VHH binders against p49116. Designs and how they scored, part 107

Target 1, 238 residues: p49116
Amino acid sequence: EGPLLSDTHVTFKLTMPSPMPEYLNVHYICESASRLLFLSMHWARSIPAFQALGQDCNTSLVRACWNELFTLGLAQCAQVMSLSTILAAIVNHLQNSIQEDKLSGDRIKQVMEHIWKLQEFCNSMAKLDIDGYEYAYLKAIVLFSPDHPGLTSTSQIEKFQEKAQMELQDYVQKTYSEDTYRLARILVRLPALRLMSSNITEELFFTGLIGNVSIDSIIPYILKMETAEYNGQITGAS

## First folded at step 7 (VHH)

Design r6 (framework vhh_brivekimig_d4)
Fold by ESMFold2-Fast, scan of step 7:
Structure r6 (fold): chain B 238 residues (1-238), chain A 119 residues (1-119)
Amino acid sequence: as target 1 above (238 residues)
Amino acid sequence: EVQLVESGGGVVQPGGSLRLSCAASGFTFSSYGMSWVRQAPGKGPEWVSSISGSGSDTLYADSVKGRFTISRDNSKNTLYLQMNSLRPEDTALYYCARYTPFYSFRDYSSQGTLVTVSS
């Protein structure tokens, strides 16, 4: 009957690649994003409730929500990543692609709208001063989403989501007792995550992946990785 | 202490087959994903395929999918690449490496094994 998350699940420490290049490039951005993605997947696989659902369900859930987890991770780690600098570099690259007539106007519009939505989301989270416990529970709420098409075990997933919501409510009421509406302000931010295109996120942050491998193909690999193998990925050292 | 030794390369006609091997030592082989990376003459390194530590999951580059099969024998600390329906564009030095999302020539310290596909 214990809590859904333990104190170990609140700890979310991103280690950035080093050395930082003089000018940001696609490889540095992709390595930074890959480390965050791997950290996010490792966080999910460490939750006992998640493990209890079984490997096939775990893969289906993460495939459905990786973009939401990744975006929450970007917001949580925005300062560590210097996310504003990364987004500025991406925008500069995109503007150069316009000058070279290498991208369609419609695609550029879609990508710019995605960047603006991402900035708005991260700014709203920063303004709310979301803490580590709140981020952990928000990630759990999006992870245990029973409403993605094609999922099995939806009743058990829903119970874990409800448990995450109840524990978040308890935490917020105890910690921010004077802000009666804080929980509502936090929860109304979540629907925006589902409007962000996983294909555009993949194009913006994972262009440096070699061999045209999709994130969808990488997810089951990451989830089944040995701990030592995973640690080699997030540090860039084997 | 970590050592990777590739073998099995050679000269083969288009449409032929080769099986590459990589003998690993100095680390817990079964705890690490492994990859094959190739470098064609005058080109940078290209990732070919990866396999998880347990061997249950595999990934392939689009250019080799359906033709190449990656496998491993953890009891022998050996990684394999079965290459079928070889094409002239598969001509390269082939290296094994521990899995990483970034591949560069500096990420593998072995001599590799040369595969030449020619008539």
Scores: ipSAE 0.000, ipTM 0.292, lowest interface PAE 10.6, mean pLDDT 83

Design r60 (framework vhh_enristomig)
Fold by ESMFold2-Fast, scan of step 7:
Structure r60 (fold): chain B 238 residues (1-238), chain A 118 residues (1-118)
Amino acid sequence: as target 1 above (238 residues)
Amino acid sequence: EVQLLESGGGEVQPGGSLRLSCAASGFTFDDYAISWYRQAPGKQREWVSTIGTAGDTNYAESVKGRFTISRDNAKNTLYLQMSSLRAEDTAVYYCARSKGSFLPKDYWGQGTLVTVKP
């Protein structure tokens, strides 16, 4: 068969909300995060192999891995998002919540540990200088994970994951031929994505705009959104 | 008792302009993203523009540079300023609310008809 991904799947352009607020607030953070999440889902739905699995399997896969895709997206788009500034604003909000006795100390510890793990992951990816092709294939590897509970078509999903791994290997060996261990250094970063809680990610980035609507509940809606509407909102100018 | 009521539709010549309004009542307007959608005869409903709670705006490619969405939170009103209108812009225009720009819409207005004469 032809390649799993084409050059169109390497392009990953996040358009930030405009105008930029004078001070970072929950609405701006949630809108920025929502744009990244929706760009990630649009990226996934554009893959022919993903489409071939069918709507029910597509929904189940994205529900299982959205946090991993989102985290890879945060790392890839860290500069355009000014992610360090967003995380600093979240930390400031958490410190104020401690002062006001709004959250338990145990919960604050969980959330702070999550933020530190996220920062460590993004810093590791930055140090490795991961390029657009490498990000596209890493996202494909996590998307086509056959090992999530409750999945159907696991043999086909595993086949697509193996194809993603093979194509990443071919790319890295050709492009970074002098760096014999680059692929290994990249791949050992992926298990850390499974250690990050999707519930905490949702709380940190999505609470202000979503209210009582969970990411899990909107995934089917986003995946079924009209392509023109989806593209317009992600690439929209203001 | 959530209500969205569109107004401002009418007939214009190609190249003309119209300003649509959507009056909101029965909820805290400031807490919601509001969108414009349109439905042309015999076509599926299509998204036109959204304004988020932070005032951020997004537009369908076909209307960029020609349409401007805005909101007046003090008046609980959404606007769509349409310029350089084309025959293809002929449609019933609806406003819709959602908790965020990309989230499902839960309430819709009745629509206002815009007709661009050939």
Scores: ipSAE 0.046, ipTM 0.492, lowest interface PAE 6.2, mean pLDDT 86

Design r61 (framework vhh_enristomig)
Fold by ESMFold2-Fast, scan of step 7:
Structure r61 (fold): chain B 238 residues (1-238), chain A 118 residues (1-118)
Amino acid sequence: as target 1 above (238 residues)
Amino acid sequence: EVQLLESGGGEVQPGGSLRLSCAASGFTFDDYAISWYRQAPGKQREWVSTIGTAGDTYYAESVKGRFTISRDNAKNTLYLQMSSLRAEDTAVYYCARSKGSFLPRDYWGQGTLVTVKP
């Protein structure tokens, strides 16, 4: 059996909407986030092991882990997105909402804690200087998580996750041979992804575009997208 | 009430040009991505082009370089400029709305027929 990921799965290039507005607005943020979500799902969809699990399992896996994949994507694409600027705009909007009494204090606290956790995660990944191969395997470890409730084929999913872990270990040991503990430093970052609320991510990045429609409806749409439309969209998105 | 109304269809000669319009009403046009789809007789509906809220554009490979999607937010109107038309471009062309370029389409127009004559 060949490797879980090929060099094509290392390529993760986000093309931002142009031009960037002078002042960030909800539509620009949501379009940018939607491109990243689409690119993340395109990445998953392209993995032969993922395809082998079948459509129902694929939908269930991505529904369970989209927030983790999206957050890894935010960290990986933080510079091209100017993520710090986007987060600053979101914080500014929240400050205005506090002054206008539009949100409860408890809700604002939850959202600010989420933003802090997101910033800490992205900063940690940047400090570790995570490369494209490492991001690809971290995304694969997250994608092939057998422990989400309601999953079928959990044995096969676990085998793919273990394969991802083994290939990441092999890569890190060969590429960063002088840094014996690099893999451990990278892997201890992953639990933080599960502490971040998918509902809050949805509200922060997708409010202006989704309205009352959940990410649960968007995921099957993107995964089942017709080949011609899918290829046209991915060409423009990357 | 959300409405999308296509117009500009008709008969053209091979190699000719045609401009389709989609007039939008009942919503804030600027806040939505708008797409063109087409359906040829006896075939499945296929995607043609999308324009996002930021003016980003996307095209099906079969129309790339021949069709140009654009929007006029002041007029709440979407356009598809079609050039170098071929027999296989014969179809009913539909306008569709979505909250983002990569998100599900929630409203569709009734279509406008384009016939490229043999």
Scores: ipSAE 0.291, ipTM 0.651, lowest interface PAE 4.0, mean pLDDT 87

Design r62 (framework vhh_enristomig)
Fold by ESMFold2-Fast, scan of step 7:
Structure r62 (fold): chain B 238 residues (1-238), chain A 118 residues (1-118)
Amino acid sequence: as target 1 above (238 residues)
Amino acid sequence: EVQLLESGGGEVQPGGSLRLSCAASGFTFDDYAISWYRQAPGKQREWVSTIGTAGDTRYAESVKGRFTISRDNAKNTLYLQMSSLRAEDTAVYYCARSKGSFLPRDYWGQGTLVTVKP
């Protein structure tokens, strides 16, 4: 059987709205995040193994792991997004909300903890200098997680995850042969992704969605998009 | 309260041009991405073009180089300049809004009919 991922699956190029405003606003952040989410779903949809699982299983997988994929995408595209600037603006807004007593202290603590975890994750990935192949395989390991509730074909999903792990190991051993423990350092970063709340991610990056539209509703829309519309949208996202 | 009203449709000969307009009211136009869709008789609705809040544009492969989407935020109006029209462009054209280019469309206009002669 051929490799899980091809060279085309390594390419992950986010096109940002231009220009970035002097003062960040909700719709710039939301549009940027939506583009990254679409690019992440486009990436998943393009994998033959993912397609082989069938539409219902595909939707369930992405609904379960979109926050992990999105966070990996934030780390990978941090420079293109000027993510540090976005997070600084959010932190400034939260600090002003504390001073004006507009949010509960417990909620603010939860959000600040989430931002700290996100910053630490992105910083760790940057320090490890994770390359495009490594990001592609980390996303594949996250995508093909057999342990989410309600999944069908869990044995096949587990086999795809194991294949992703094996191909990542082969790549790292060949490319970074002098660094015996690089793979271990990379893989121990992944559990942190599951500690971050998808609800808080929605509040931070998808603020301004009408009626608090959930990402859970957007995922089926994108995955089931007609071929011509899907292809047209992709050209702007990658 | 939210309204999208298309206009500018009509009959045109092959190779001709038309300019469609979509007048928006009842919401802050600048905050939304707006798209053009079309539906030919007996066919599924097809995406044509989208313009984002920053003016970034995307087009269906079938209309690239022939159609130009634009927006006038001061007038709360979306445009579609259509050139080199073909018989297969015959359809009812709809505008639709979304909070972002890739987000679900939540309001749709009533449509305007474009007929390109055989």
Scores: ipSAE 0.121, ipTM 0.548, lowest interface PAE 6.2, mean pLDDT 86

Design r63 (framework vhh_enristomig)
Fold by ESMFold2-Fast, scan of step 7:
Formats: sequence, structure tokens, C-alpha cells
Structure r63 (fold): chain B 238 residues (1-238), chain A 118 residues (1-118)
Amino acid sequence: as target 1 above (238 residues)
Amino acid sequence: EVQLLESGGGEVQPGGSLRLSCAASGFTFSSYAISWYRQAPGKQREWVSTIGTAGDTNYAESVKGRFTISRDNAKNTLYLQMSSLRAEDTAVYYCARSKGSFLPRDYWGQGTLVTVKP
């Protein structure tokens, strides 16, 4: 059996909508976030181990962990997205909502705490200078999590997660040989992802979604998208 | 009420051209990505092209260089200019909308038939 991930799985290139509007709006933020979500689904779909689990298991895994994958993607693509600018615009909107008494104080507090946690997570990853290989393996560890409720094929998922952990360890030991505790510092960041609400992520980044459509409901659509459409969308053919 | 109405289909000879239109009503057209799909008899629906809110375009490999998607936001209309038509292009053509290029399509037109006869 070869490695869990190949060099093609390290490449994670987000193409932003252009041009960026003079003033940030919900449609631009939603389109940008949707592109990152789609890139994350494409990344997962391309892993042979992920395909080997079968369609039902694949869908269940991604529905359980999409918020964790998305947040890792936000941290990895923070510069490309100008994430700090997007978050500043969201904060400004929320502060204006407080002044105008449009939203409950308790809800605004929950959302502001989520934004703070997101900023703290992205800052911690930046301070650790997480590289592309490390991000790829962290995403794989998150993707192959056997502990979500309702999963089948738990033993196989656990084996893939352990393989991801072993390959990350080998990479870090080889590449950062003088930093004995680097792996521990990286892995201790992961539990924070599970404390972040997927509902609040949807409100912040996917407000442009139509009606009662949730990310949980669109994940099967993305994963089962016709290959020609999937490739056309992801490659950005002009 | 949201509506998408396709028109412009018909019979054409191989190598010919047709322009399809999709008239949109009941929503802010400029805020949505719009796509063309087609379905030939006995085959699965196939994606043809998408145009985003900024005018960015994507095409299926089978139609690149032959088809051009465009939009007129002032007229709430989507177009598909089809040239160098082949027998394989025979299908019912549908337009569909989405909030973003990668998001699910929520409304579909009723389709317009294109027949390429040798």
C-alpha cells in the first residue's frame, strides 16, 4: 500500500472571484467561501482511501467534518482570501447591528466569540508557520475521524486516520528535525476546531444561500456532481 | 414567482449555428450565477456552461471554442451562442440558476429542443 497522500494532495490553490468589489458584500463573501468549500470537497474526493470507503460513508464523513475542513482551509488560504479584511467587514456589520438593536445581545456575543476563536486559530497556525504538507495531513486527520456519531466502517476510518498521523510524524521529524515538540504543538491545535459552531460558520460565510438550504444539504450535491461539471468548475476554464 | 424560460431551439444542419435565450423573472438576475445544461434522449443530464455574477465563464470540454455563454443584466436574459453544431449536440437545453457557481441549482427552466439533422 502506498502513502495516504501524494504530492498532488499537498497542492491547495484557491482562485478568488475577480474583480474584488470596492465594498465587500454578502454575495462576494458567499461566492469566495463556496469556492473554498468546493476546493475542500475536491481535495477530499481525490484521495483514494476516501473513495475506497464508499459513497454513503464518504458523505457521512464530510457532513460531520466540513466545518473543520473549512476552518483549516480558511487558515491555509488566509492571505489569498484577505481573510482579515473579510472578518473586519463582518465585525463592522455586527457592531452596527448592536447599535441599531436589530439582533439580540446574546446572539451577537456568540457570533463575536466565534470570530475571536477563528482569529485565534488562524493566528496560532500562522505563528507555527504550518506548511502545505502539514495542512494536507491535518485535513486528512480531521477527515478520517472515526468518532463522529452514526458512522459505519469505523475500523477502516481509524486505520486511515492512524496512517495520516504516522505520515505526518515522519514528515515533521524529517523536515523539522531540531524541533522535538513541533508535532505536539500542531496536534494540540485540532480540538479547537470541534468547539466551533457550523451554524455560526454558515451565518458568517454562507448568508447568500437560498431559503433553508444548509451546507449539510449541499455536500451530497457537491460530492456526486457530474465529472465534467466538477472538472469545469474546479479548473476554472476560461 | 421565479421563472426561467428558454427559447431559440429548433432544427439546424451540421455545422450550423443557433442562439438560445433564457428569460428570467421574479428575482434579481444580476445576483445569481446561471448555467446551461442539456439532456439527450436516453442519456443523463450534462452540464454545458456557467456564467458567474462577475461575467466569469466556464465550459464543458465538448463545447469549448464552439459555444459562448453571455448575460444581459439589463434585460434579465442569458444567452448561449452555439456554432459548428454536431449531431451529438442534439438535446433539450435547460437553464438553471444558483447563488454561486459552486452552489446547488434551485430553479430550472422547462427546456428548449435543439435538433441537429444531417
Scores: ipSAE 0.022, ipTM 0.461, lowest interface PAE 6.6, mean pLDDT 85

Design r64 (framework vhh_enristomig)
Fold by ESMFold2-Fast, scan of step 7:
Structure r64 (fold): chain B 238 residues (1-238), chain A 118 residues (1-118)
Amino acid sequence: as target 1 above (238 residues)
Amino acid sequence: EVQLLESGGGEVQPGGSLRLSCAASGFTFDDYAISWYRQAPGKQREWVSTISTSGDTNYAESVKGRFTISRDNAKNTLYLQMSSLRAEDTAVYYCARSKGSFLPRDYWGQGTLVTVKP
């Protein structure tokens, strides 16, 4: 059988809202995050192996792993997004919320710990200089995770995950032949993604829809979006 | 009470122009992305265009270069300037609200009919 991913699946181009405001606001952050989420879901939807699992399995997989895909996307697109600037704005907002007694100290501590973990993850990926092929295969490994509760077709999902791992190994060994331990350094970063709360990601990046619409509820909508609407909203932006 | 009200529909000849409006009330207009959709007789509803909170615009391939979406935040009004109209543009046009360009639409207008008649 052919490779799990084609060259088209390596391309991951985020188009940011323009212009970036002088002072970041919740609308700009939410729009930016929504674009990345949509790009990530479209990326997954375009994979033939993913399509072969069927609509119900596709929805269940993305509901289980969207936070991991989103976080990998944040790391990959950190420069395009000016992620450090966005995180600084979020931190400033949280500090003001403490002072105005709008949020509990325990909740803010949880959110700040999440931001720290996110920054550490993105910095680790940047220091490793993860390339586009490596990101594509890491996303595929995360997407085809057979161990999420409630999944069906787990044997086929595991087969696709193993294929992603094998193809990543082949790529790294050929491309970075002088760095014997590179693959191990990359793979040990992945478990950290599961320690990050999807609820906190929603609070940080999807502010304004919290409490009435969850990311879990919009996943079926995005996955069912027509190709023409997708192309118009992605390729014509900015 | 959230309300979206379309107007400006009517009969127009092929190659003609028409300007649709969508008047918004009951919410802070500036905080929402607003989209145009259309539904032709016997067809599924089709996305036409979206304008973000920051003014970024996106268009369906079938209307690119012919339609222009714009917003007037001072008037709480969305516009769709249609030019070079074709028989295929005949549809009921709806405006819809969302918290972001890629997020689900939560409120819809009642629609305005556009008929491109030779």
Scores: ipSAE 0.029, ipTM 0.483, lowest interface PAE 7.3, mean pLDDT 85

Design r65 (framework vhh_enristomig)
Fold by ESMFold2-Fast, scan of step 7:
Structure r65 (fold): chain B 238 residues (1-238), chain A 118 residues (1-118)
Amino acid sequence: as target 1 above (238 residues)
Amino acid sequence: EVQLLESGGGEVQPGGSLRLSCAASGFTFDDYAISWYRQAPGKQREWVSTITSGGSTNYAESVKGRFTISRDNAKNTLYLQMSSLRAEDTAVYYCARSKGSFLPRDYWGQGTLVTVKP
């Protein structure tokens, strides 16, 4: 009966691997991205409404939307991650690879288009000055998407999404009362998240994963992790 | 030493199918992304498909829906299943290793010729 999210769910603090290396490498990027992914899944699993849907539904929802949650997390944590530095390094590498004829133009084009879309998204969110409450509810809207194939409990998921939308509306109208169009500017950003390729996201940020480990295989494991085990993943060494 | 060896090329009629293989040795196969590239006569080498260490796949627009990349880590082998072949698919096909899809390739195979003949 209470609000969908508590103040605890508004707090979203990423702990980065330290120190940032002088030259960016795949290991640092993968470690940083993994911490953000784990933080995002822990955030989702802590929501009472999410827990109420049951384990099978929880797994299906996160598998369907992890890329959208991750991209929102990249935008929210862009400064703490030095995301612009990471993306600039990747772009510089791709441009040098074109000059040296080391990579195909088609492959470079696909990856560059993805990076540019990601940069545009993060820059638009920064320009709108999206606050922590707004990010929490945008993530909730994405998480409680009833329209993914194979879902059960779709009517309950839709009700939670509607609750998220209404609570975001109430917050924005009260907090930014002078800006009648703010909510519309924010919400029109969300469809772009579904145009982002999860496969390209995985290759840009999770290339340091070893063996046959995929994001799809990790999701059920992380959702079942005990708090101490999860904290070890996002903090690193004890 | 690191080796990548392609096989399975040959001559086929338009609309036919072929399965290419790339046998890897000298490294921990499942730690790497492996890609297929092709080079038609008089053209630059072009990317065809990549499969990551985690199993995620990507395809060039020209081959989507017709080609399927897969890997068998137990056999240290990469595959490319090609269907609905066209004259434009005639090329030498290469496999290449990298730490990730967007990263430089550090080893290349010798190639296998695919000819789609009328």
Scores: ipSAE 0.000, ipTM 0.146, lowest interface PAE 13.8, mean pLDDT 83

Design r66 (framework vhh_enristomig)
Fold by ESMFold2-Fast, scan of step 7:
Structure r66 (fold): chain B 238 residues (1-238), chain A 118 residues (1-118)
Amino acid sequence: as target 1 above (238 residues)
Amino acid sequence: EVQLLESGGGEVQPGGSLRLSCAASGFTFDDYAISWYRQAPGKQREWVSTIGTAGDTNYAESVKGRFTISRDNAKNTLYLQMSSLRAEDTAVYYCARGTGSFLPRDYWGQGTLVTVKP
């Protein structure tokens, strides 16, 4: 059979809202994050192996891994998104909230710990100079995770994950032949994605939407969107 | 224009229960997540619970299993059902409008005092 991913799956272009405000703006953060989430789900939808699993399995997989996909997307698009600026603004707001007694000290500490983990992950990926092909395969590995509770078709999912791992290995060995241990350094980064709370990610990046809806609850609707409707969401309906 | 008004505070014995209410006006209640915060004497304000527009809930670890947040959209009212109350739950309780738990709050209520007597 053909490769799991094609060159079209390497292209991952985030269109930023304009302009970026000087002050912390929850709408800007939420719009940027929403665009990245929509882009990530569209990326997953475009994979023939993903389509072959069927709608119910597709929904279950994305519900289980959206935080991992989103975090990989944040790392990949960190420069385009000005992620460091967004995180600095959030940290500044949290520090001011401590002084003004507006938020719990325990909750602020939990959120600060999450931001630290996110920064460390993004820094490690930048230090490794992960390329577009490597990001595409890492996203495929987390997408086709057979070990999430409640999944059906786990044997088929495992087969696609193994295919993603194999194709990543072939790519790295061919492209970075002089760096014998590169693949190992990349793969040991993946477990950190599961240590990051999806609830904290949701509160940091997806507040500002009217209705404050759960990401889990909207995933089925995003996956069913027509291509034209999806494009309207990520381009601002132009 | 936007107002949040807490009520239902009072004195209770340890192990007792109270139900707090927050009456909202001046905005479309259904479109916003709303949170409960509390501030004990001499301590910093802490987040207690948030309820989203779809009824999804989050709780601080210190209150999980004891407190239940709910909303009545027809009445534009937020509730906090508190059970198994402890001395450390003694605080002024505030409701706050916002789009999430960790980002800027738009508006705050005036607070309602809860005292758990030893």
Scores: ipSAE 0.000, ipTM 0.149, lowest interface PAE 12.7, mean pLDDT 81

